VHH binders against Epidermal growth factor receptor kinase substrate 8-like protein 2 (EPS8L2). Designs and how they scored, part 1

Scores and structures below are computed, not measured.

Target 1, 157 residues: Epidermal growth factor receptor kinase substrate 8-like protein 2 (EPS8L2), of Homo sapiens (Human) (q9h6s3r46to202)
Amino acid sequence: MHETSQYHVQHLATFIMDKSEAITSVDDAIRKLVQLSSKEKIWTQEMLLQVNDQSLRLLDIESQEELEDFPLPTVQRSQTVLNQLRYPSVLLLVCQDSEQSKPDVHFFHCDEVEAELVHEDIESALADCRLGKKMRPQTLKGHQEKIRQRQSILPPP
Positions, changes and structure headers below are counted from each chain's first letter, unless a header gives other numbers; antibody chains are not in Kabat numbers.
ipSAE, averaged over its two directions, is called F for ESMFold2-Fast, E for ESMFold2 and O for OpenDDE. V2 adds 0.75 times the mean of E and O to 0.25 times the DockQ between the complexes of E and O.
[cut] marks letters that were taken out.
The coordinates of atoms that the task and the answers printed are left out; those that the model quotes come from them. Centres of patches stay.

## First folded at step 1 (VHH)

Design a1 (framework vhh_8h63_2)
Fold by ESMFold2-Fast, scan of step 1:
Structure a1 (fold): chain B 157 residues (1-157), chain A 122 residues (1-122)
Amino acid sequence: as target 1 above (157 residues)
Amino acid sequence: ELQLVESGGGLVQAGGSLTVSCAASGFTFSSYAMGWSRQAPGKERELVAGISSGGSTYYADTVKGRFTISRDNAKNTLYLQMNSLKPEDTAMYYCAKGRVYKNPAYGTFDYWGQGTQVTVSG
């Protein structure tokens, strides 16, 4: 569909937000990511992140096989994490589906496209879903052009 | 049916080398992170090596520089090349399938094989 955006991302980590993991807040998860990064215990996985009017999807970069699907109502939070050690711009998603007793927090490194721009697109999709409006398709062309311009001045991956 | 079948374990002298293999079936092998863990008598289970779908690798400090993890997506096979083996490397070695978006270093494997025994004497 023409309303689908696609971003190259590197998955950094996924944590369960649970007291047993000592992760009761997003800040706890960020501290754990920083700790693992300082100990060189982060390995990255290249993925495609798609944003559309139904969900956020993670796809295999080579085959485009769907690895994960987050229906928009299951996405509780999207935010950026800036200037954390070796990762200058990180996207954070908090997701919880009906089969999960606890939320998951996902971290992605978005070096090809600034995490702020990916976050803006996701927030637009979430706002349309939550507020029952359809503003994202009207603004998407301008947003995609901004992303394209930023990608042209950034170093290649 | 998802299956992980390890092979290649055996007895080897200290300072020797051994390669263990894992044949995977029942899932799209190339899309998942894979790893090797080991369990020795009287010790906790240890993740020794991991490899992402894109080929990025992780190694525990105990094996870094001696072990090499690799994958052959065309053959649905995971390998662990073990060099400069020490008696303390004696353990049952388990092949593990990770979840696609979870880092195996956090213990997020969702399936394990039956294991293959590696014994280092010497």
Scores: ipSAE 0.014, ipTM 0.279, lowest interface PAE 6.8, mean pLDDT 79

Design a10 (framework vhh_7pa5_2)
Fold by ESMFold2-Fast, scan of step 1:
Structure a10 (fold): chain B 157 residues (1-157), chain A 124 residues (1-124)
Amino acid sequence: as target 1 above (157 residues)
Amino acid sequence: QVQLVESGGGMVQPGGSLRLSCAASGFTFSDYYMSWVRRAPGKGPEWVSTISSSGSTISYADSVKGRFTISRDNAKNTLYLQMNSLKPEDTALYYCAKEIRYTNPHYGGYFDYWGQGTQVTVSS
C-alpha cells in the first residue's frame, strides 16, 4: 500500500542513547555530532534509504545488499536537523528493537533531496502503521547484536 | 577514568616486524570490542582491525589482511597488534580504541581515540 520510496543518503554517525555516554536526549546526540564534525572525525558512507509499509531499510549503494532493516514499530522518532551542522540537510532517526535495552540515534546527510521530504515520507509510513495497517514484527536481534558488538568503522573508498 | 596506553612502535625497514601493545584501565576490558586505528601524516584515520570481547571474532582492513594479527589478553587488560611484512604505506600513528560506537564495516562514522598513540615508521 505504501509504495517503496528510495533516497540517496550519507550515513554520518550512530550513537547509543545511554547516560554513561552522556547521551540522554537527541539534543545530546546532536551536540556530539557537531563536536565530531568540528574535529573532522566524521567520514560518510553513501547508501540507499528505502521506506515501505513494513520497515525502513538501508542498502549498500553499489551492491544493494541490505545493511540494516528497521521494522516500523521499532522507529521511535524521525526528525530533521537544520542549520546546526556543517551539513545543510540532516535526518535523525531514533530506533529501538524490543531486545535492545537502549535506543540508537542515527544521523544521515540528505544531499540529493531535502531531509524534510524524507522525514515526511517516514512520518506518513509510521502514521499508516499506527492506524491499524499493522505489520508482523521481524526479529533483528541477532543481526543488531552482531553489528553493535563489532562496532568498527571503515574509511570510505 | 578510561585510559589506553599504546606502546611498541618504532622505526623499521620494509619487510620488518613490530608488535604493538595497549594497556587498558578504567573500564571492564573483557566486556568490549577493541580496535586498532591509524593516521598517516596528512590523511584521515583508517580502521585497521577489530577483535570481539572474547577474542572469537576478528576482522581486518583489506590493506593489512595476511600481514597483521590482532589479539587480546583479558586477564592482563591488554590488546596487541602483531605487524609483519611492514611496508612504507604502514607508516602512521597507531591508536588503540575502545569500540563503544555503533558502526559496521559498511557504515561511515567515527570513533574516539583514547590514547596518544604509538608511532610506526617504515623507511629504507
Scores: ipSAE 0.011, ipTM 0.234, lowest interface PAE 9.3, mean pLDDT 77

Design a2 (framework vhh_brivekimig_d4)
Fold by ESMFold2-Fast, scan of step 1:
Structure a2 (fold): chain B 157 residues (1-157), chain A 123 residues (1-123)
Amino acid sequence: as target 1 above (157 residues)
Amino acid sequence: EVQLVESGGGVVQPGGSLRLSCAASGFTFSSYAMSWVRQAPGKGPEWVSSISGSGGSTLYADSVKGRFTISRDNSKNTLYLQMNSLRPEDTALYYCAKGRVYKNPAYGTFDYSSQGTLVTVSS
């Protein structure tokens, strides 16, 4: 879809923010991910992360099936995680819909683009949603163009 | 705290059907994706199928697609696997897993029972 940003990511983990899991903050979730990484218990799944003016979507790259749909009002937080993991470029999302009693924390390694660029696109979509405005295709394409420009300046082989 | 109890395994002839169940306790069942993982004799674990917390999304290994159906009943904290058109190569211990397991169940962010339920397909 031309109006939708699309990123190739690797899903690392999803944790529920629940006291029974000892995860009451994003810092607790990051700590748990670090622990799993040190025990070599992180299984990575390649996915497509799509950002549009309605939602964030996760598609399985091999099957093309929708794994998750996060309507923008259900996305509570987006941030990057730097220098804490073996993965250099990690995106964190906190999501909770009206049917969930507890939020989920999702972690992704951004292998095609830097997590900061994906985070900026998501924050732009969330800001437009919170202001009651729809994301414009030009704004979305502008952000994607900046991503491509940054990728283009990578040192050649 | 987390408990997963599998049941429904048995011996069946090729082409037969079985329905596996997994009774979950000790966590908010509806908040987690759930998976089925199997381990054939002398082989490593193989991911079979996953279902989202709401039940709105399902995913299957190519080896079982079209034959197996994963489902859940969040009011009963129970996960199911309906297995149709069973083949000898489906013979394995089947495990219920808390969390997303798509491809390589040897690594992941899931808890699953070591007990399992045995499915044997033979003539």
Scores: ipSAE 0.012, ipTM 0.267, lowest interface PAE 8.2, mean pLDDT 77

Design a3 (framework vhh_4orz_3)
Fold by ESMFold2-Fast, scan of step 1:
Structure a3 (fold): chain B 157 residues (1-157), chain A 124 residues (1-124)
Amino acid sequence: as target 1 above (157 residues)
Amino acid sequence: EVQLVESGGGLVQAGGSLRLFCAASGFTVSSNYMAWLRQAPGKRREWVALIYSGGSTDYADSVKDRFTISRDNAKNTVSLQMNSLKPEDTAIYFCARDTKIWHNPEYSGSFDYWGQGTQVTVSS
């Protein structure tokens, strides 16, 4: 069994990367998010983002029911988006399941500079997966403990 | 306790019209994003219409210009007016509360409350 990192995030938007949506690149998706933010058309959803050596998981904040599971091979890109929105620290994920014809772009607000830390944890998990290793080679324990303590109030199991 | 109850489904001939209703309780529709989705036999659930908390609306290309989503704040209901119905519109139609502007139908967290659905059958 491996340790799972857990982060409290606010989901901002999910876009399908398709010409019909006028989103053919990550830059198009970011532009769309900025547009929606300026029109006050973003409704945030609180959730838990878990990172482990197999997948990224999104859980309901209250019930901890799994909302989404992204196996690491399906995660095409992880990126931070800083200072382009009223949200100063945003995490962007591009994911595509083998059964999906088009990739999805997911945006999450992370408190403080946490988006950079979450991104680094995800990159470490992706690197571990690519190398076929079961343990994550990078240690972020000090920062993860600090964030975990600030977000240690978990919803009932 | 949150409840969404759909009604208004039925059998109609191609070219006809139907109006679906969604009665909400336990929350206020005017303060939330509300959606209509459908699921045809053997297919995945598909989003068709959205009404934003501010009152603006959005539609999937397959139903644009034929379907109209609206709400009645006094009755706390959301409705879907379906015109120029096609056999391809045959599906179970669901009312849902949506927390996102855009969503993947595979993303259960995009819709935190769902109704039981109402069957719409369009004959040719």
Scores: ipSAE 0.005, ipTM 0.177, lowest interface PAE 10.6, mean pLDDT 76

Design a4 (framework vhh_7pa5_2)
Fold by ESMFold2-Fast, scan of step 1:
Structure a4 (fold): chain B 157 residues (1-157), chain A 125 residues (1-125)
Amino acid sequence: as target 1 above (157 residues)
Amino acid sequence: QVQLVESGGGMVQPGGSLRLSCAASGFTFSSYAMSWVRRAPGKGPEWVSTISGSGGYTSYADSVKGRFTISRDNAKNTLYLQMNSLKPEDTALYYCARDTKIWHNPEYSGSFDYWGQGTQVTVSS
């Protein structure tokens, strides 16, 4: 049983990780955000970030409309960015679903909560999701292989 | 290199009309939502309008609904803003901006990674 955690955040930017955009790493994306921040060209959107055992969800503050759903398997990375921006507490997410040719990098300012706490909650959810998949019981194929091995052993005459 | 170049600004009387254009280069124009953002003297940036990459979806700030129309020509890599019934409070530098939002919220565009240099619109009698 996992409870849904909910955090008030401000979306700062989303960048596509593409060589044509000169964004091939999270460090490239952070540099781009720093440049936009220094030019005062960041327009923020307040939203709710929800963490549960299935996904990360972004909801509009006023309407409660779902803006985005990131199933946990599509979340490649969670990271904090501290004191490198005019925003003191920033959360970075790298996400890519099966329909996307390139990953997205999302940046959020965490005003009411420390980004490190949000990051730890996300990492906990990701670890539980990944551990559950790794510890999955053997399927019928595995059972068939065990039967085949056992059939090769005969008692001595 | 991404470039956005605005044109079409000028001085106009209240009730007049202007059409702004933005010439885009250096990226796949049709893959991005595009926005118009304005900055009045002494004020911060105010979002005006957004159009989706395909042109199938548009949204407008309440202050301009019914007066402004956003459109795009993907074959020409050009964004437009038709401004009718202009008011003195529409006086601002108007920027073409590339929208980085992947979400379809009809009431909001909020993240821009490239901006043009701006074109001045002045509405006065």
Scores: ipSAE 0.015, ipTM 0.400, lowest interface PAE 6.6, mean pLDDT 79

Design a5 (framework vhh_8h63_2)
Fold by ESMFold2-Fast, scan of step 1:
Structure a5 (fold): chain B 157 residues (1-157), chain A 123 residues (1-123)
Amino acid sequence: as target 1 above (157 residues)
Amino acid sequence: ELQLVESGGGLVQAGGSLTVSCAASGFTVSSNYMGWSRQAPGKERELVAGIYSGGSTYYADTVKGRFTISRDNAKNTLYLQMNSLKPEDTAMYYCARSTKYYRNPDYGAFDIWGQGTQVTVSG
């Protein structure tokens, strides 16, 4: 049976990367988050962020309802962001599926684990996914083993 | 045709209770993230409550513990039960549907808005 990495995160915001929103870059999105934070206009939502070999998933922590599924090919970027206001280290994801004309930028506060660890796990999954597209089926076992390695080093809840 | 129509607003005394309703047509409330926002005179609109398709709920700190969002799937109607009302709760209350449930409080997520229902709380 396949295992999944799970992280307790707090969702801070999601913005559409669109010129009409004055968000044409990740830096624009970060500035908007900082503005919302300074005005105390961020509604934090507790979620489970799951990382596996097919996708990133967001689950509501109370109900276990799946809020979003991001197939790994739709994840364009993962980054940590230093913000010294309320959130010293934030995880940023840029995602766009084939049905979307514009990307979404998602921000998460990682309070039970370093955002850098979550970012590295996601980057590893993304790299393995890209390698798997060009490899024979036999080499996909290496991808599965990397996922298991990630799960084994996760801190307790 | 996609529409939201609010009702149930009115004048209520401080400490009282009021329920506002939002009737949806052209789509199903239980299949979408739905929210209630409000706007007081001269102030910007604020999101006060939301409900995900699966039933999970979220509230602004200003109303948490006093307001309850719910829905009736048979009537395709969203509700906001408001208890322990304060003069600061006086506002036009708007119902909205979101295309992206996780974008609360990003207003870019809400693609259908109602016309609003006025709630006035006297001291």
Scores: ipSAE 0.044, ipTM 0.395, lowest interface PAE 5.7, mean pLDDT 78

Design a6 (framework vhh_surovatamig_d1)
Fold by ESMFold2-Fast, scan of step 1:
Structure a6 (fold): chain B 157 residues (1-157), chain A 124 residues (1-124)
Amino acid sequence: as target 1 above (157 residues)
Amino acid sequence: EVQLVESGGGLVQPGGSLRLSCAASGFTFSSYWMSWVRQAPGKGLEWVATIKQSGSEKDYVDSVKGRFTISRDNAKKSLYLQMNSLRAEDTAVYYCARSTKYYRNPDYGAFDIRGQGTLVTVSS
């Protein structure tokens, strides 16, 4: 069965990666977010982030309408930014669709454990997409693998 | 390249209506607050209306409240301005603009990208 993971996140900012904006790397985008955070210029939006085997979807909590659909091939990078901002746990996504000449960098506030979990889920979906798999795991990949490794026993002969 | 292309302007009689459209490309439209700003002949830029990413929050300059309605269609990557009860004072070039934050005044540096504009002339 195909399953959709769903996470409550707060959108913090989106920047275009453009040399005219002095944003040529993810680190440049993080620095800009830190500056905006320090100046209290971040206006947040509550969203649901959904991860499935085709795309990442953003839904507005207020309307439940789809705000954005990022097909997995358009997601270039997923990264966590921890303890860098007044927000302890931030998810960073770099996305570029076929209509875009430049990538967008999206920042979302998550709980620290949740941001790492969301990142792992996205990386798993991206890897499965590239391998031609169309199903998402029902359980957390990293935790299941760690449990298996610790409890592995040779099968009976 | 980031592009915003406005359309729908034209000549209309006082009391008439027009619907402006803005087609966005080259960026993730649904992640940005969007605005309409205008420039009347010989005057500076004036903010007209702003809409939240989801469409749930809207704000207008007092002179157009009750006459203009801003809306968006994120699936079509389009921004709209429905203009009713048009007045001669609404004559201007109308621009759509991208912003990553909500500010109603252009002097606050809220408007990031704008297109070439579409001319609206209200005249008898």
Scores: ipSAE 0.013, ipTM 0.317, lowest interface PAE 7.8, mean pLDDT 78

Design a7 (framework vhh_4orz_3)
Fold by ESMFold2-Fast, scan of step 1:
Structure a7 (fold): chain B 157 residues (1-157), chain A 126 residues (1-126)
Amino acid sequence: as target 1 above (157 residues)
Amino acid sequence: EVQLVESGGGLVQAGGSLRLFCAASGFTFSKYAMAWLRQAPGKRREWVALITSGGSTDYADSVKDRFTISRDNAKNTVSLQMNSLKPEDTAIYFCAKGGTRTFVNPQYGSTTFDYWGQGTQVTVSS
């Protein structure tokens, strides 16, 4: 399946999940972002987040230049963070590839689309990837069609 | 094992130029953001310039329009061209590997790097 979902997001921060940074859990990373955002203005980067059958991709909003590619096997966790930051709807991703000594925690503000919708789409893609050929094609088509219909309400500009 | 080796530092007069180089090994260079940070005596390490795996660049306001970061994925090198140098640019300059493969927010840059070089001294005389 070649269906690709696109979401307009604002990148807030990326942290290494490492003891030397005092970040050993997702909760530690959330607390750090809350602490930093309360003292300083977060300088955000607007981008497109794409979800497909192979990876999550981050692209420049204007040129669609690829800023990052996260193969689905490297995505360890997707989570929403609600009302704990100045931003009401935040998406959190934990990613680690074979070249990384420690996982990364990425935070995105979903200003035009609810983070829960983006999270649901990512979880669907991850579930498909983890199950591999055991997942039925008809089931995947149904999930992707529902997500696409939700996206069409608030397409990227 | 990750290694980052800086070179190109030295003494230069205000208004002069220097080019710093960083040779990287031990990881898939093309997949990671690379940065230059600097530390002057008695000050915290400060982010200066960033280049993402995709080639997008970002700069601290203090060096914008004077410094240019670039990378050569075939040679596993990142470089920093420094023009119109000021005495305030005097510092040890460090090459850093991004702790992520993605864009690093400059406000939090130093906390998102997982490896650093030994540094190269840049001294700008008045």
Scores: ipSAE 0.054, ipTM 0.400, lowest interface PAE 6.1, mean pLDDT 78

Design a8 (framework vhh_brivekimig_d4)
Fold by ESMFold2-Fast, scan of step 1:
Structure a8 (fold): chain B 157 residues (1-157), chain A 127 residues (1-127)
Amino acid sequence: as target 1 above (157 residues)
Amino acid sequence: EVQLVESGGGVVQPGGSLRLSCAASGFTFSSYGMSWVRQAPGKGPEWVSSISGSGGSTLYADSVKGRFTISRDNSKNTLYLQMNSLRPEDTALYYCAKGGTRTFVNPQYGSTTFDYSSQGTLVTVSS
């Protein structure tokens, strides 16, 4: 059984990290969001953000239809942006899959405590995923050794 | 400089149809999801529909499902909204918006989108 955490969030924006958009860094993306927020150009969408051992998922709050699925290996960064926006508690995710030439930066409004909690949960999931990759060669090696041992013990036909 | 030019609005009777267009320039059109949003007189803005950069995925507000169709032609850098079975409550200024790259989750106005297109295109449905 995989433990799945679920959080109510409001999506604020998604930007491509592209030089043509003057977004080369996370700081550039934050500045753009601040600019949009100051001009009241942000239209929020309420959704559910789920964190599990395989991915981060975004679901529509009304229909529960999957809007996005971010496999953990595609999540490059999780960060909080606190008290720099008209939204006091913001979660920032940088994601890029193998089919994308450029990464995406996603922003979600959370309560300050919720953004920190969501961030810590995501970092924990990412750490477990990376640790799992490191441990896989060791467990495979042990499995191969056990197979060889059992083959030598099996009685002849 | 990003430019979005909306067109195709007009006056139509209930049950009629209109096709809106949005001509985009100044950015790699196929790399961005696009949205249509509207603002009725005296009301706040309402998201209408979104389409992914490739055109492979579309989303619609419940109020327009089955009546409106969003589409795009990446070779012409143009976004479309086909509106059928129009109702008086569809009366609004319609804006196209440049969205994110993979997700059409939130119809966002970019600063560059508003740098050019502050006007939108007016759709009036009246008898």
Scores: ipSAE 0.013, ipTM 0.293, lowest interface PAE 7.9, mean pLDDT 75

Design a9 (framework vhh_7b2m_4)
Fold by ESMFold2-Fast, scan of step 1:
Structure a9 (fold): chain B 157 residues (1-157), chain A 124 residues (1-124)
Amino acid sequence: as target 1 above (157 residues)
Amino acid sequence: EVQLVESGGGLVQAGGSLRLSCAASGFTFSDYAVGWYRQAPGKQRVVVASISSGGSTKYSNSVKGRFTISRDNAKNTVYLQMNSLKPEDTAVYYCARDTKIYHNPEYSGSFDYWGQGTQVTVSS
């Protein structure tokens, strides 16, 4: 069974890993994000991040129209960035499709779910993809459902 | 050091035209999409127009048909030709490098902002 997990996130930035910009590592990208944050140069986009057995998808929160699709084989890395930014809970993704000469580094703030939970779900999907499996632990689905239940109690801004 | 320097702003009467320039340095300009943003007093910053590395253009609904974005890779410069200006176009205009656009040009989020901006004032 391949169930889709869904998380409410805020996109913070996307950088190309470009040697001419001194972004040759994830640490370089994190430093750049910290610098932009300190200068108030980050404009956030609220969206839904979906994890399934084939891809990671970014959707418009209101219409749920697809903004971006990252097939799992194109996802090179997932990690958390904790307490290094003004944002306490940040998810980092490194993605590169076959037509890109350089990888992209994506940053998301996770304010309603811990970034570690999102990261674990993504790592599970990536591991299952590598092994040809399409099943994932359902405990994350239960936790996500509780988060959605909690969010529905709070009136939207 | 990445630098984006805007110029060409000023005061113009409604119906007039202005051409903004953004001079880029410190990165391989031709490899990146570049966009123009604006911010009016008391309002959020919004995307006005963008141009991809390949020259494909996108415009916000409020400026479509009136503004034209273009680039000159040999000069590391992006331009915004603004025609039929309206008082509602009054704002500080910023240029920014972008690696990816998730929404139409009315939304921001994927641009790196390094420019200081140039003021455009349209009188009635």
Scores: ipSAE 0.015, ipTM 0.320, lowest interface PAE 6.4, mean pLDDT 77

Design b1 (framework vhh_8h63_2)
Fold by ESMFold2-Fast, scan of step 1:
Parts: sequence; structure tokens; C-alpha cells
Structure b1 (fold): chain B 157 residues (1-157), chain A 124 residues (1-124)
Amino acid sequence: as target 1 above (157 residues)
Amino acid sequence: ELQLVESGGGLVQAGGSLTVSCAASGFTFSSYAMGWSRQAPGKERELVAGISSGGSTYYADTVKGRFTISRDNAKNTLYLQMNSLKPEDTAMYYCARGSGTKIYVNPEYAFDYWGQGTQVTVSG
């Protein structure tokens, strides 16, 4: 069985990172999201974000059907955006597969957990992938288990 | 270069059928909600149909039961199958890319890119 982390998130937007779209950086993408949110009444899509040893997966919360699969090598960046929008914490992902000439920037509102926690789990999975570790990744769950088991000696004050 | 190119428009008799297509390029088609809007002379543009990245569909009441929106992610192509066409369906039909995976509740602001359009004319 895979050690898979799962988070309830709300998808806010996806933008392609392209000069012709005036989006050359994540800051440009954030500005576009702010501009859209100021003009529109938005109903976000509820979904499950899964982090495992091979990919980040987005599943429809009702049907459990896979909406998107981001193999870890295609994930270029994970970042949090705090208090910039109507949403208290936002997760930003930059992804680019081998068939795309330009990256996509994805935004998610993390309602039940802090976006920083989701970001840390993703960074852990990306680090394990980049180092070529074994197929049992150090996910958030694995990281928490290691912390719990770790014995530390702190000098008395 | 991001492009949405519509095709398949033409002249059709009332009660007939027509399929319009939209070829998308320059972005990750499967990640976006897509839609069809139309504009008749002297009228405002209206959203006719929408489809999310996950396949959920929306239809305007004026076309519900007659039109079917679908997508082929392998071909980066969006379709609108129009049945039981009426003279009032005569309009320029525009393919549109949503700003994200879901169709917005305010359709006029839900889309950030539009194609050049394809003319559909229903006679008699």
C-alpha cells in the first residue's frame, strides 16, 4: 500500500506562464488571480489533492475521478500565498510536462489545513524524488513519524 | 501561440443538425473549463454551454435538451452538437477558454480567451 497524503482543497485558477499573457513570473500570476477575484463572484471546485511517491494527483471530491496527474519531475515549484486574496491561505504550484513549451501555474485554497503544511509535504516529496530515494517517500505522514520517533537531548536551561 | 480556431459553421434548415468544433493549441487544454458562446446581430453575447476539465456540463435554458457539449482531450478539441435547430439559433458561435478548471457563476467573466467565431445560419 502506498503512503499517500490527502488534502481537501478548492481549485481557484490555472494560468499558463507565457510572455504573451503577461505572465513571466509567479508574481504576475498572483496579480492576475487578484484581478480576477476582484471582478468575479467565483465558486471554486472542491477536490482532493494527493501527494505520493510518484505524483501529485487531483481528484474530484464527489466522483473520486482523477482530474489531473502531475508526475513529480514535472512539478517545478510549490509556494504559499498568504492573505493576498479573499482566501486566508493559498497554495501555488508551477508544473510543466514534456509536451508543453510553457509552465502552468495552479492556485488552490487550503481550507481545512494550512497551505504551509501542504507545501511542506509537497517539498518533501519533491526532494525525495530529486535525490532518487527508494519508492517509499518521506511524505508528511512519514516525516511526522520520524519526528515522533526521534530522540533529542536538549541541555537543561 | 495560444489559439482557439472554430470550424463547422454553415447554413442549415430549421429542424436540422450541425456540429461546430474548436481546435485549441498553445496551452494545456485538459486543465481548462471550455465553453461556447454566441452572439446574434443586435443582441448581447450569451453563454450557450460549458464543460469543466472533469467533464461536468452546463447549458443555457434556451438550448438545454437540444445541444450537447463535449471535449476530446487527446485531440485538444471542443465540440458543440446542435440538434433541432431554430431560426433564433442563428448567430456567430465563439469557442472560449475558462480561466480555470471550473465554470464561473458569472459567465460573462468566466472566460479569458475567445476564438474568431464560426457563423451558424438557420433558415426556414
Scores: ipSAE 0.029, ipTM 0.317, lowest interface PAE 6.1, mean pLDDT 77

